# Ledger of designs, part 461: VH-VL binders against q9vpl3

Target 1, 224 residues: q9vpl3
Amino acid sequence: RGKINIQRPKAPHYERARVVAVTQPKYPELPKAKSCFKTRAERTQQQQENPYNEIIAREVRNWLDHSRLVAFFHLSSITADDIFRVRVQLHKQNLHLKSYGSKIIEQAVKNTRYEAIVPLFHSNHCIVFSPDPEKTAALLRIVRRVPQMVLLGGIVEETMLSRNQLVAYAQMPGLHAVQAQLVQTLSQAPGHLIQQLQAHQNSFVQVLDVHAKNQMNEETPKST
Key: E = the ipSAE of ESMFold2; O = the ipSAE of OpenDDE; V2 = 0.75 times the mean of E and O plus 0.25 times the DockQ between their complexes.

## First folded at step 17 (VH-VL)

Design C172 (framework fv_imvotamab_arm2; at its last look DockQ between E and O 0.34; V2 from the best seeds 0.69)
Fold by ESMFold2, look of step 17:
Formats: structure tokens, C-alpha cells, sequence
Structure C172 (fold): chain C 224 residues (1-224), chain A 120 residues (1-120), chain B 112 residues (1-112)
């Protein structure tokens, strides 16, 4: 049943199978010959893909496991010169631009904690990996000049972030700003310190109420 | 810059063992594959196999399966090609090369080669 | 195994003139992922191979723009628009669509 449904929907996609059929004419049994050639050609392609599935899946998994910043982009048509320029700029920031087949990425993350990224790969795409999550702002600055690369989302410090969350992450104050806030807090009177400790505790509670914040955002998404 | 530096030339007798090395530098060694390629004197190129240094996963060309061992030591960013018993027909230049399946899907950077001569 | 056949075996060329190298595979190199993993390598005298072109037509980093690749299916071409003295060497096509990886027999480019 699987072979039969593949026979009809897939016939226009197999130029190699049609070429083989033309070189070995089977005029009396074309529907049978079409099914035989296509099924064998598809089986050969699947066998060729199996070794690559293991090879590429190992590479993708390794990059995911060892990159504290991962960003996913939709990639529209782009010249080789343009993508090369982007790759050079990214490399200077320890940002590694990669492209893998969509089916391979799906197989690479299946049964892993990264399985949630699969929907991002329904179209042409590329991935940027980096060990340096602080490079998120540099990444977004570089790709802002590249309309062919459209941010879909990312992973920062093992946490999946939407496009908007990743942009917001890149705009947050750096570690230096946090250190300055701590020095200011420690230098103030005890009453100010108590109030700021309570604010930090409340910030943690607010993060835990993510679903409540999501419900409030759904209630007020419209603006004029 | 990405570099692959191979061990020096070897002169051996048939039946001797040999292990040659390929040291990678200037990139994240464990994130990229290393392949080995043989070039017999005056001949073309032959793929021997690949290894992923992260987990030592290997694949061999059928022509070389059981004839050589490919290994890696990621702590010193080095890949190896090894024979347990050399033959005169193993006389050749051996190259290591890096593979990036996320860009080139093939051999992007090459070592300088190691000449192995096996004769009585 | 996919057999890669290169022509010509030797290509003597006058400096500044174009050179064209053909590579034919025994089977289609189109992978189900939509890419054709056909590469071109250059081996200058006494040197290791060097990647020139990957995925049919993409120039690798540091490769002069006088090198270009084209083709589809089973027929591929490497062109050197204006041959220079440093272009002397042997050129190989290589396929990575199907294991094992296989190479063409090489084409020697030399100055007349």
C-alpha cells in the first residue's frame, strides 16, 4: 500500500527513474514498469540516506549539545557571494553558520530534548551555533543586514526561546550592568536593600507565572 | 587558521606495523570529521574512511575495511591511521582531510600528506 | 560504487586561455535532500589536494573567481576562464552523494 501511494504522488519528482525507464523502454507495461523503477530508485535513495542519517545526526547533535547559543533562520534564495560574506562576519564572532537537510535535522533531534525545534524546519533554513550566548546581540546585528535570513527562534543556555524572546534576550543588560546594580544595592541603606531583595524574589515569582503572563498577553495583543 | 599537520615520512618493511597521525588545530576538532585518502605513486585519489573524533564513530570504504584502523584522541586533537601488518602495495602518500557536512559536505582542508614506503 | 570519468586526461593550455574539464558519473548524483554533492579538487605539483568547488558550483574560501563549476545529474564541468601559471596541476572531481566516496581519474592541466 505504501509502494502504491508513493507510485502515484512521487512520479513527477523522480527524473532519475524516468531516465532509466526511457533508456530501457517497457511500452506494454508502463504502469508496472513505473512502479518497479520508482520503488527501486526510492529504495536505493533510502539506503543511501541511512548512512548519512547517522553521520549527520551525530554532527548536528554534537553542535546542539555544545552550543550555548543556537539560532534558527529561514533562508530564502541567496547568492553564494552574499552567504560567504555573512559566514565570514559570523565566524569572526565565533558564530558558526551551518545548513543541513530538514529530514536529517528531524532525525537528529528525535527522542532528544531538542525535538521541539522540528517545526522550524518546514522550509529552507540555516542554523547558527556558538559556545558564547553573549554573542546573541552580535548575531542579530549581523543578520539584520541580511533580509534573506529570517530569525525563527533559538536556544540559549539549554532554554528554547521564540523569536521575540531571543530578541528580548539580546537586548537585556549585560553582566556588567548586573554587577553595577549589585554594587549600588550594597552601598545603599538597609531599607533599600530589603526592598530590592524583595523585588528580586518577586521577579522570580513572575517568571514562574509564565502562563499567567501569556494569558495577559493574549488578552491585550491588539494595539492602535 | 585551520591546519592539519601529519606525521613524517615512513620507510618500513613488509609485515611491520605502523601508525601515522594527523593533528588538527585552529578549529573545534571534535565538531568536524576527519577522513583518510590514499594516493598511490602516480595515481589518483582513493577514499579510505572517516571518523568523528567526538565519539570515535567510524566508517570505512569497503576496499579498506579490515585492512586499516582509523582512530582519534580528542584530548590532543589527533586522528590516526594504523596498519597491523604492512604490505609492499601499501606504498603510497596518505592524506587526512576535514569534513564539514554543514557547509561543503566533503573534504575542505587537507593535511600535507605522509609518504609511506614499504620495501624489502 | 559510482564511477567518475574525467575527460580529457591531459589539457595543455596557452596562458590566459580558458580550460574546461568534464566529469561524468555512472549514476545520478542528485541526493534526496535536493543537493548534488559534487566537488572539484586541485592538486598542484608536490602539494596536497585543495578544495576548489563544492556542491557543483560553490567556490570555496580563497579560490579565485576564474574557477567555476556547472552541471547536473551525471554531467559536470569545471572551467578556468583564464589559465595562469599557478593553475598547473591535476584536477579531480569527487562525489559524496553515495558511499563510498569516489574520485575521477584526474585531468592534468599544463602550459603549452
Amino acid sequence: as target 1 above (224 residues)
Amino acid sequence: EVQLVQSGAEVKKPGESLKISCKGSGYSFTHYWIGWVRQMPGKGLEWMGIIYPHDSYTRYSPSFQGQVTISADKSITTAYLQWSSLKASDTAMYYCARIDYGETFGFDYWGQGTLVTVSS
Amino acid sequence: DIVMTQTPLSSPVTLGQPASISCRSSQSLVHSYGNTYLSWLQQRPGQPPRLLIYKISNRFSGVPDRFSGSGAGTDFTLKISRVEAEDVGVYYCMQATTFPYTFGGGTKVEIK
Scores: ipSAE 0.759, ipTM 0.882, lowest interface PAE 1.0, mean pLDDT 79
Fold by OpenDDE, look of step 17:
Structure C172 (fold): chain C 224 residues (1-224), chain A 120 residues (1-120), chain B 112 residues (1-112)
Amino acid sequence: as target 1 above (224 residues)
Amino acid sequence: EVQLVQSGAEVKKPGESLKISCKGSGYSFTHYWIGWVRQMPGKGLEWMGIIYPHDSYTRYSPSFQGQVTISADKSITTAYLQWSSLKASDTAMYYCARIDYGETFGFDYWGQGTLVTVSS
Amino acid sequence: DIVMTQTPLSSPVTLGQPASISCRSSQSLVHSYGNTYLSWLQQRPGQPPRLLIYKISNRFSGVPDRFSGSGAGTDFTLKISRVEAEDVGVYYCMQATTFPYTFGGGTKVEIK
């Protein structure tokens, strides 16, 4: 009984080979999973100018132009419920959480001073708008509790700030507090200056007085 | 609180002009879109068009294009829907609603509606 | 125009029982950006419509948790886990993926 060579099985009899060939389940070639990775090019071509983009871009531009605080966030695996909770908290502080498509944002900021923000929107993202830059601290306090929201940067009073700069800005005393301190410092400055000016004058007068006294003592003839 | 308050019910004759209003309050009126929706008696909802109060950009449904005019006065936070010549078929409830494309991408707040009756 | 078809037209429900409403679109509601802009509205008798669900499954502010939305592509469902008396009214699906926006024909929810 010839050793069945498992590595080179003898070709089956012609008839069996035919049956096997016909009965071989032609597994439909799994549709080559069109790699869901539509090449950047394919993604760009199919982006027919959705009339929606232009319309919504108008809205985005309006928010940007009328906001003194804009913060950009990356969203990492955040649930709808979590977003809603955050939105409610932000809204109480007159902070407006919005989410727009990257293409919409790109269209909205094209040829504007905001064009530099486009690279921030390559992933799942949201934007917080506020008319009040003083709300930066409140914003960061709220977002700190939401690890799924990662601060990327922002715009404060028309200045683009990095994440670190935005955090630093939030830690600064309010403009009014700084102004008040400045006014206090300035109000104290004249008093100090006057004191310093007077101190020099007084010192000079004292030196003169001492000199005068010494001269008077020298002129007093020892009446022998 | 976000509120949209519409003008009162109107009774008109065919051929008359009409302008109804929708006043927004409790939010930044210029940042959100206003849409108009028609509901004929006992019927469903029909989208008529939208306006962006900031610059008065408008878009109409093809079915309502040229039939109505949507406008807004941002100074008094009011949107308008107007007819130059009413028809009996214009008898319906008209709703204004706010659209937020940054959140819901739909009508999130609605006015109470304005009933327009056109009868000979 | 995208045609939105709702079923059933009428849904008589016993208090405390679940209700389900279906909405089918004539074409995919998936936007080029990957979002699906389907909303569910509730209109109680004599009242204006109210937003319940947006983007298929997101509950709007103030909406009870007994309301849930699901679906994808062309088929969408609104579910009410336990119908209450206040849930009586007409429910509409709405697509905002393409202009013009279109509504379903409505489903009337009534108490048996």
Scores: ipSAE 0.858, ipTM 0.932, lowest interface PAE 0.5, mean pLDDT 88
ESMFold2 (binder alone), look of step 17: mean pLDDT 93; pTM 0.948

Design C173 (framework fv_imvotamab_arm2; at its last fold request DockQ between E and O 0.37; V2 from the best seeds 0.73)
Fold by OpenDDE, fold request of step 18:
Structure C173 (fold): chain C 224 residues (1-224), chain A 120 residues (1-120), chain B 112 residues (1-112)
Amino acid sequence: as target 1 above (224 residues)
Amino acid sequence: EVQLVQSGAEVKKPGESLKISCKGSGYSFTHYWIGWVRQMPGKGLEWMGIIYPHDSYTRYSPSFQGQVTISADKSITTAYLQWSSLKASDTAMYYCARIDYGETFGFDYWGQGTLVTVSS
Amino acid sequence: DIVMTQTPLSSPVTLGQPASISCRSSQSLVHSYGKTYLSWLQQRPGQPPRLLIYKISNRFSGVPDRFSGSGAGTDFTLKISRVEAEDVGVYYCMQATQFPYTFGGGTKVEIK
């Protein structure tokens, strides 16, 4: 039985090595004892973080308040170049792609009607803003070509919409078209009502006419 | 196209007041910040402060706090930098620049600059 | 205040050759959210500054691909792969991680 060299153990068989690698307890790296002594610089940075976030949050809120279309996207392994390309395309349509920190967004929407969007921003995300809700279709068309941008939901005309609802909205005829259709439908209603009201009268008149004709025919003596 | 157009060069005496302007165009003026940057002759760039035209919120560099006033009129898409009393040391080129915290997180578009000369 | 130190002060470069500019911050520019707000600006003679690079490595619109930015933490680099005549000017790094915003002292790029 060959002396097991305990000082230089033979590398385990590939399969065993794989199992050992997978079964090695990942000891959570002991939280590096954050030395309680935050450097003056770190303290200063932390102190400035809150004011800084508040300042930027103002911008986010302004975009939310003045946008009639807001779309939220998750970014999955997207490169800076890809983002830039998309941004350019969106900008041509007066769609504004923005990216803010989650904490900034949280601060911006705190105690507002937009607070419900906070859970959407757990990872890399971006927001598209537009003053024109009619651009929803254009937005979706552009982002469909970018698989790394996953639509999470949005706000259209101050209404929060799910992903599916946004897609449905984009497929709807424009507001004007819907309004026109509504007007057309409403304009047809009186006509239909009149027709229904007159239908009985017309039927009655027809019956009377037939009766009258029959009577006239009976009164016409067959002049033999 | 995004443009920032600044007012023309100014020649003033010490003690005089001055207000220079920066007009934004080609973008939504109220959604982007405007910053002012000083460049003394032959020197580097110095951040002075920023304003959010939407609500006229301002933040100043400590070095310029109380020395200048930054303001904006969103109705005419114009930002202002003003001095109540100029000093010879205020002689410099002053730039306005747009800040987009949602994209670049910096000064993305710049005005052409306004040269201010303060001499006795 | 975060002090931004640029090196070299002057960079004479031959046309077609690469140039490299370094910017060092006195503190980490990594924001608590993991983003680093470092920008590079170009100022040509007699012109206003122009944004070249934002967030360390992103080229701004209209910026040629010969410009690239890199770095992390406190050390950042702007590279010009092939210097052209139009690249003559002063380059500045800027941090926007915390107030007050601060600029580097500038690096003058000149043609030999």
Scores: ipSAE 0.876, ipTM 0.946, lowest interface PAE 0.5, mean pLDDT 88
Fold by ESMFold2, fold request of step 18:
Structure C173 (fold): chain C 224 residues (1-224), chain A 120 residues (1-120), chain B 112 residues (1-112)
Amino acid sequence: as target 1 above (224 residues)
Amino acid sequence: EVQLVQSGAEVKKPGESLKISCKGSGYSFTHYWIGWVRQMPGKGLEWMGIIYPHDSYTRYSPSFQGQVTISADKSITTAYLQWSSLKASDTAMYYCARIDYGETFGFDYWGQGTLVTVSS
Amino acid sequence: DIVMTQTPLSSPVTLGQPASISCRSSQSLVHSYGKTYLSWLQQRPGQPPRLLIYKISNRFSGVPDRFSGSGAGTDFTLKISRVEAEDVGVYYCMQATQFPYTFGGGTKVEIK
């Protein structure tokens, strides 16, 4: 079963191309393991489930709204005992391991800048939420021993990061203020970002694709 | 350790009001749901409803809609079940239980129960 | 409403012997993205219910491995491989696939 890569390095309209890729393109189309067409019975079931999923999505939205760190993983076959052991280790670090159905995730991120994450949840997955972005290093240390959990990327301080960007973030020495400043810089308009990346080549090479997918919020950055 | 501690047993007369409590500890109270379950004497379990303490969203079983009020005070990590006018048929054991849709998708931790006796 | 039917209503079992409890739902419990939200609860005499099994077959924390769950669609089974004295009580299945959440009528496990 395939991994979902949410990034394309040099696609200037990736957000629009990603929306088109989620729909059923006609030609040319790569083969897929699962049919995208659904029977009438399946469509009716989903219509009946949508109000229920919307209610449950309150939980996902609450986690997203109160987590400065969110990490997405592909989950291979793993025993209940093994996943429980990982959950306990993560919990000790204020890291909360969760999994939700893809339709519940869709409702939670609908009409937000995070809509691009939905395709990650069509396969077996898990998510780690935490209010503490400085726990990213601890997260990666714990899951390093768990090959069944494959890091796909994450969100730090409301900015989407690729796998490599999240790993790089975790390796940065520093105070919370320095890490918050870096994430705040990544949320600037593309023009400001280009100049910032040219000045910080070691730190920013891997973030270019993240900003191509997200429009800059016109609101003033909140200082913390 | 996750704990749900309920208020003590109540003996009431028909027509009286009652509010029983369920205090959660050992977890992030506002990230998890609280459900209420009735067990009538000698009978099985009945779902009454749920609340999400984060935003106070509530959902009632049709059998209990309009019969009880479910509420929460997140500042003291406490959920409540309330009757404005008790009936003799409300005599039962009432449990609160936590729901985690991100892990078990079910009632993972239970309170000890509150016995409510309504007799004239 | 989804009706959950448990059989048997009472299961007297000799210590050390297996017990098997069946739960049947009035309609499929499979959600559109392939998850099934069926749980098994145990209520020992004089105690609150406790979660044993969630999502058909996953043992909850602290549940002995003699408990196992299986099933699909509308038919589900809880098995106790070797009944111990502490396993006496009433067992309930429960579905959370849709509102209202519903329980089976219970199966009383006793030592004979």
Scores: ipSAE 0.826, ipTM 0.919, lowest interface PAE 0.6, mean pLDDT 81
ESMFold2, look of step 17: ipSAE 0.765; ipTM 0.885
ESMFold2 (binder alone), look of step 17: mean pLDDT 93; pTM 0.949
OpenDDE, look of step 17: ipSAE 0.875; ipTM 0.946
ESMFold2, fold request of step 18: ipSAE 0.794, 0.796; ipTM 0.900, 0.899
ESMFold2 (binder alone), fold request of step 18: mean pLDDT 93, 92, 93; pTM 0.945, 0.945, 0.947
OpenDDE, fold request of step 18: ipSAE 0.874, 0.875; ipTM 0.944, 0.945

Design C174 (framework fv_imvotamab_arm2; at its last fold request DockQ between E and O 0.26; V2 from the best seeds 0.68)
Fold by OpenDDE, fold request of step 18:
Order: C-alpha cells, then structure tokens, then sequence
Structure C174 (fold): chain C 224 residues (1-224), chain A 120 residues (1-120), chain B 112 residues (1-112)
C-alpha cells in the first residue's frame, strides 16, 4: 500500500474534484487578514508576478485566437516522460501541446468569449492547439493511447464542444466530404422531381394508348 | 525544423547606429516569443529583453531599457535588435532565442549569434 | 534581481567519469503556482547556447540521457553521468521565474 503522501496529496480525479467542489460548503471567505508580515521580498515577488502572468496570458490568448482546434485535457498522474512522448507525437501532426497555470488561463480569457473554459482548469491540465480542425481525429487517436490524458472538452471552429461532442465531431466526415454529399443530394433532387412530374404524364399516355388500341380493335369489322 | 538565423557580423564605430536581425523559420513565428541575449567577450550570458511578434509587445531588462530597441516584423518572420548610438562597450556576441512559455518556459532554440564589434 | 551562482567555475573531468554542476539562486525559484522555471544551457566552444534541461529536470528534445537535472527552491544540480568529448563547453543555469531573467556565471567543463 503506497505511503499516502500527506504533505502533497495527489490531486483527485477530475470527477471527484468536481463533486468535492460542488459539495464544499461555501463559507463566507473570512476577510483574508492582510498578514502585515509579508517580507519586502515576498511583496516584490508578488508585484512582479502579476505583470509576469499578464505577459504569458498574451501568449495563451494568441493561441486561442488563432487555433481552429483547441482541446482541453486533465492530466492524471502523468510523468514528464509520458508528456514528452505525447508531445512528440502530437507535434508530428501539427498539434501543439501546452501547459499553463490556471491563473494565467483565467487572466487570458477574462472578459473574452473563452471565459467559460475557466472551470476546466482547476487541476493539472494541458491544452492542445491546432490550426487545422481536421486534425481532431488524429488528436483523439493519439490521446487514446494515453490514459492519463482525459479529454474535458474543446473548441472547434470557434464553437465550444463537450467531450462527447468533440468525439462525435472527430467521427464526422470532413467538411468537404459533407459538402460533396450535400451537392450530390441537391443534384439528385431535380432528377427526382422530373421523374415524378413525368410519371403522371407517362401514365396518362399509357392509358390513352390502351384506349386507342381498344378502339381500333372494335372498329376492325369481324370479317366473318 | 525550428531555426533562427541571425544577420552577419558587424564592425562599427562609436556613435553609429546598428540594426541586427533574427529570422525564424520552421514554426509559427507569431506564437512564440523572441528574446535577445548579450554575451560579452569571455563573459556569461545577459538577458536583454523579449518581444512577442504577434503584437510586438516588448519587455526589456532594466539594464538595457532605453539602450536598445527590440522590434519584429511578423510578415517576414524577423526580429530585430537596434542601437541608435553604439558604444565600445556594446562589443559582444548577440543571440536571439525562442521562448515557449507553454512548454519549456525558457529559451528552447537559439540563433547562431551576431558578433558586433565597436571600435574606434 | 535574482542572482544565480554556479559552482564550480571549472570542472576538469576524465572521459567516462561523471560531472556535477551546482547552481544556487539568491531567492526561491518556485513560482506561486508550483512550478520552478530553472533551465540548464550548454554552450560548446564557438557555438550558441543549447537548451539541455528545463523546469529543473526535464530533458529537452535531442538531449542525451546522460544529462540530468535536479533540485528545488534555491539549489539545483546538473549531472552528466558519463562525460563525453562532445560535452566540453560552458554550462549555464537560467531562471525564468522572475523578471529580469538571469543566468549563472557559467561552469566550464573540460577534459583532463
């Protein structure tokens, strides 16, 4: 039984973390007693941290704005080596795996259309960016081999998708294929309409022909 | 392959202006930071500043603030380091390097360096 | 500014033997979010610096397994398990936790 490291408890599984977060009684935040004793060094470091986060947030924002595919993952007990391996595989597909602090993400998406993603970043996470939404299938294929990477959701073509929606999207035929199918369907519609219109005419002609034949047979004198 | 190619060696006189370049290739130039690092002859590395090519946001080391200008032209995937008036003390090797805050949080790829010699 | 102090200044090493370089920061490099942004760079003679290790212990792409990084807080170590001829050069630690970024003074690794 592995010694439970009480000093650094492993971050709970995302689902558990979510349940715990929802079930935790919201105690009114006691006014954080401004501990008067922050050392000058700590104050300076804190003051410098804010600008620093802003700088990194710029990068995050740029990735979000220029990516047509964004996927969010929870990382569960993944090693640095595993991450590296995955990164290499993703990179071969022009997929960019990035990891940023939650506060940086929060700052990056504040007052933007991406603000809704903030709750996804409460634990260890990574983001995969791609300029090509067609790489969604490739992304999922690669990540399936990495159980430690849990898909949380994503953004495709500026649309936020749930995990299930993203999986469904990956299974869809490419946009071009869908367009081709649509064109094919549309091209068949006139033909079908013409057939339907002609069907009545053809039926009418057949009836007339039968009638004409019957009349001709009646007019043929029984040459007895 | 990620590459940073810098402009050639420069020999200048004190008081002259200089602009050296760093061209990035093999990656999305606008998504990664470019930093400049000075290395004086026989000395260590000194961080000068960084630029984000996407919007040309720049931050300088206090030691280099006002002494140099860092700029970028994203259309040609090139970053620049510029002096308005060179000093003899500016004699050094200058490196550009890419920064990825999403992965390494440091300088992951480096240019070959540009030697700047300022001599009267 | 965070001062990075490297020791030793020079490290003569026999081929095939291990080498160890230390880097100490004047302040903790642990970021408020738990990460420590310490990197190790290698500069071979006449070449630009090359990234070896990032975030204390992660090997960068293409870096041999003989290189390893460790440490926490203010004390960091780069180890070369078996020094090869190609490992000759100056090694630098760098902190990117706080602006301005700062480098150690460098450690020269030489072959005895």
Amino acid sequence: as target 1 above (224 residues)
Amino acid sequence: EVQLVQSGAEVKKPGESLKISCKGSGYSFTHYWIGWVRQMPGKGLEWMGIIYPSDSYTRYSPSFQGQVTISADKSITTAYLQWSSLKASDTAMYYCARIDYGETFGFDYWGQGTLVTVSS
Amino acid sequence: DIVMTQTPLSSPVTLGQPASISCRSSQSLKHSYGNTYLSWLQQRPGQPPRLLIYKISNRFSGVPDRFSGSGAGTDFTLKISRVEAEDVGVYYCMQATTFPYTFGGGTKVEIK
Scores: ipSAE 0.867, ipTM 0.941, lowest interface PAE 0.5, mean pLDDT 88
Fold by ESMFold2, fold request of step 18:
Structure C174 (fold): chain C 224 residues (1-224), chain A 120 residues (1-120), chain B 112 residues (1-112)
Amino acid sequence: as target 1 above (224 residues)
Amino acid sequence: EVQLVQSGAEVKKPGESLKISCKGSGYSFTHYWIGWVRQMPGKGLEWMGIIYPSDSYTRYSPSFQGQVTISADKSITTAYLQWSSLKASDTAMYYCARIDYGETFGFDYWGQGTLVTVSS
Amino acid sequence: DIVMTQTPLSSPVTLGQPASISCRSSQSLKHSYGNTYLSWLQQRPGQPPRLLIYKISNRFSGVPDRFSGSGAGTDFTLKISRVEAEDVGVYYCMQATTFPYTFGGGTKVEIK
């Protein structure tokens, strides 16, 4: 292969660094300006501590609030090319693969009904959002070829589902009434178990998923 | 197919007001940020600010705070940049661009630009 | 505020030959909660900027594989392995790690 080794230019041929630094616009630090304009100093001071995190968290909350399908994955090491290919395949199905820092997600769901998902984000992860809950089968089909993405569970029609419940949901026909009835039925029993297992364990890998799968296999409806 | 279509070129006098637009299509407009970027004639790029159309939350570059207003109307998937009183120094090309913090963390799609000319 | 310094200012290159553009930030671009948010933009003559590379080394949709990005900390490089005629334009680096977002001054790539 005829690869070119990247080499940095020599700075002595140019006074660029010193001249550019002097001539660059000087921007004030953003959080300090906000504290001067409001009478509520403690809110401004809190925003100054995490102002950039608030911006990102706002996006996460909006995706969570406006997606009828949300799927959570543990993400093992994966190449940039492989994740790009997966993202393109998902996007064709109106499935939106997003990656946010775990602390951003924790901040985003704080004081929301989604706080129960926080234990899922202890390890490296990604999230798939979609307005179309009927695309769950397509999601699982695409991800099956990606062993680096391990399903942890999800939210369908505002109902938290375990990994096994989400898989069962995907096997149902796309008729709205049938899928709505399944979500209602599944929300009443095994979601508590998943939250309970996740709350008791600091896990980097799939211990909770294995337990939830083994326990849920006896409760999964039969497919025909 | 993501597209950002901006309003046409403007020729104004100092002291006049102006509102230029950026219409997004081909994506969920309220799920992504819109940023505004200025390019002075023959010069580089300057970030002006961002807006989240879902709730109209806005953040400005300190260099532009108080000089412009960024707004959005999500019912027509349109973001706006406006001046209450233009200066000759506002002569520039203005771009809108989309931001996705969940993937690129940067300006992934750009409008065609709106040339604003303010005579001195 | 993070100052982004690009070199060279101009990069004339023979068709089919490689080009390399450097970007140096005045401080580290690593975000405490995430990746390093360094992007490369291309502005062809008479056109708006377009995203080439994000998060140092990830190619954006539709960007040819002759474009690659690398770097860490404060030093970043955009490489074009074989320059084609359509690659003429100005290239900008940009950081989104902190507000305000800032751009490099630009590097003009042109055919000799």
Scores: ipSAE 0.782, ipTM 0.897, lowest interface PAE 0.8, mean pLDDT 80
ESMFold2, look of step 17: ipSAE 0.751; ipTM 0.883
ESMFold2 (binder alone), look of step 17: mean pLDDT 93; pTM 0.948
OpenDDE, look of step 17: ipSAE 0.859; ipTM 0.934
ESMFold2, fold request of step 18: ipSAE 0.775, 0.767; ipTM 0.888, 0.883
ESMFold2 (binder alone), fold request of step 18: mean pLDDT 93, 93, 93; pTM 0.945, 0.946, 0.945
OpenDDE, fold request of step 18: ipSAE 0.866, 0.863; ipTM 0.938, 0.937

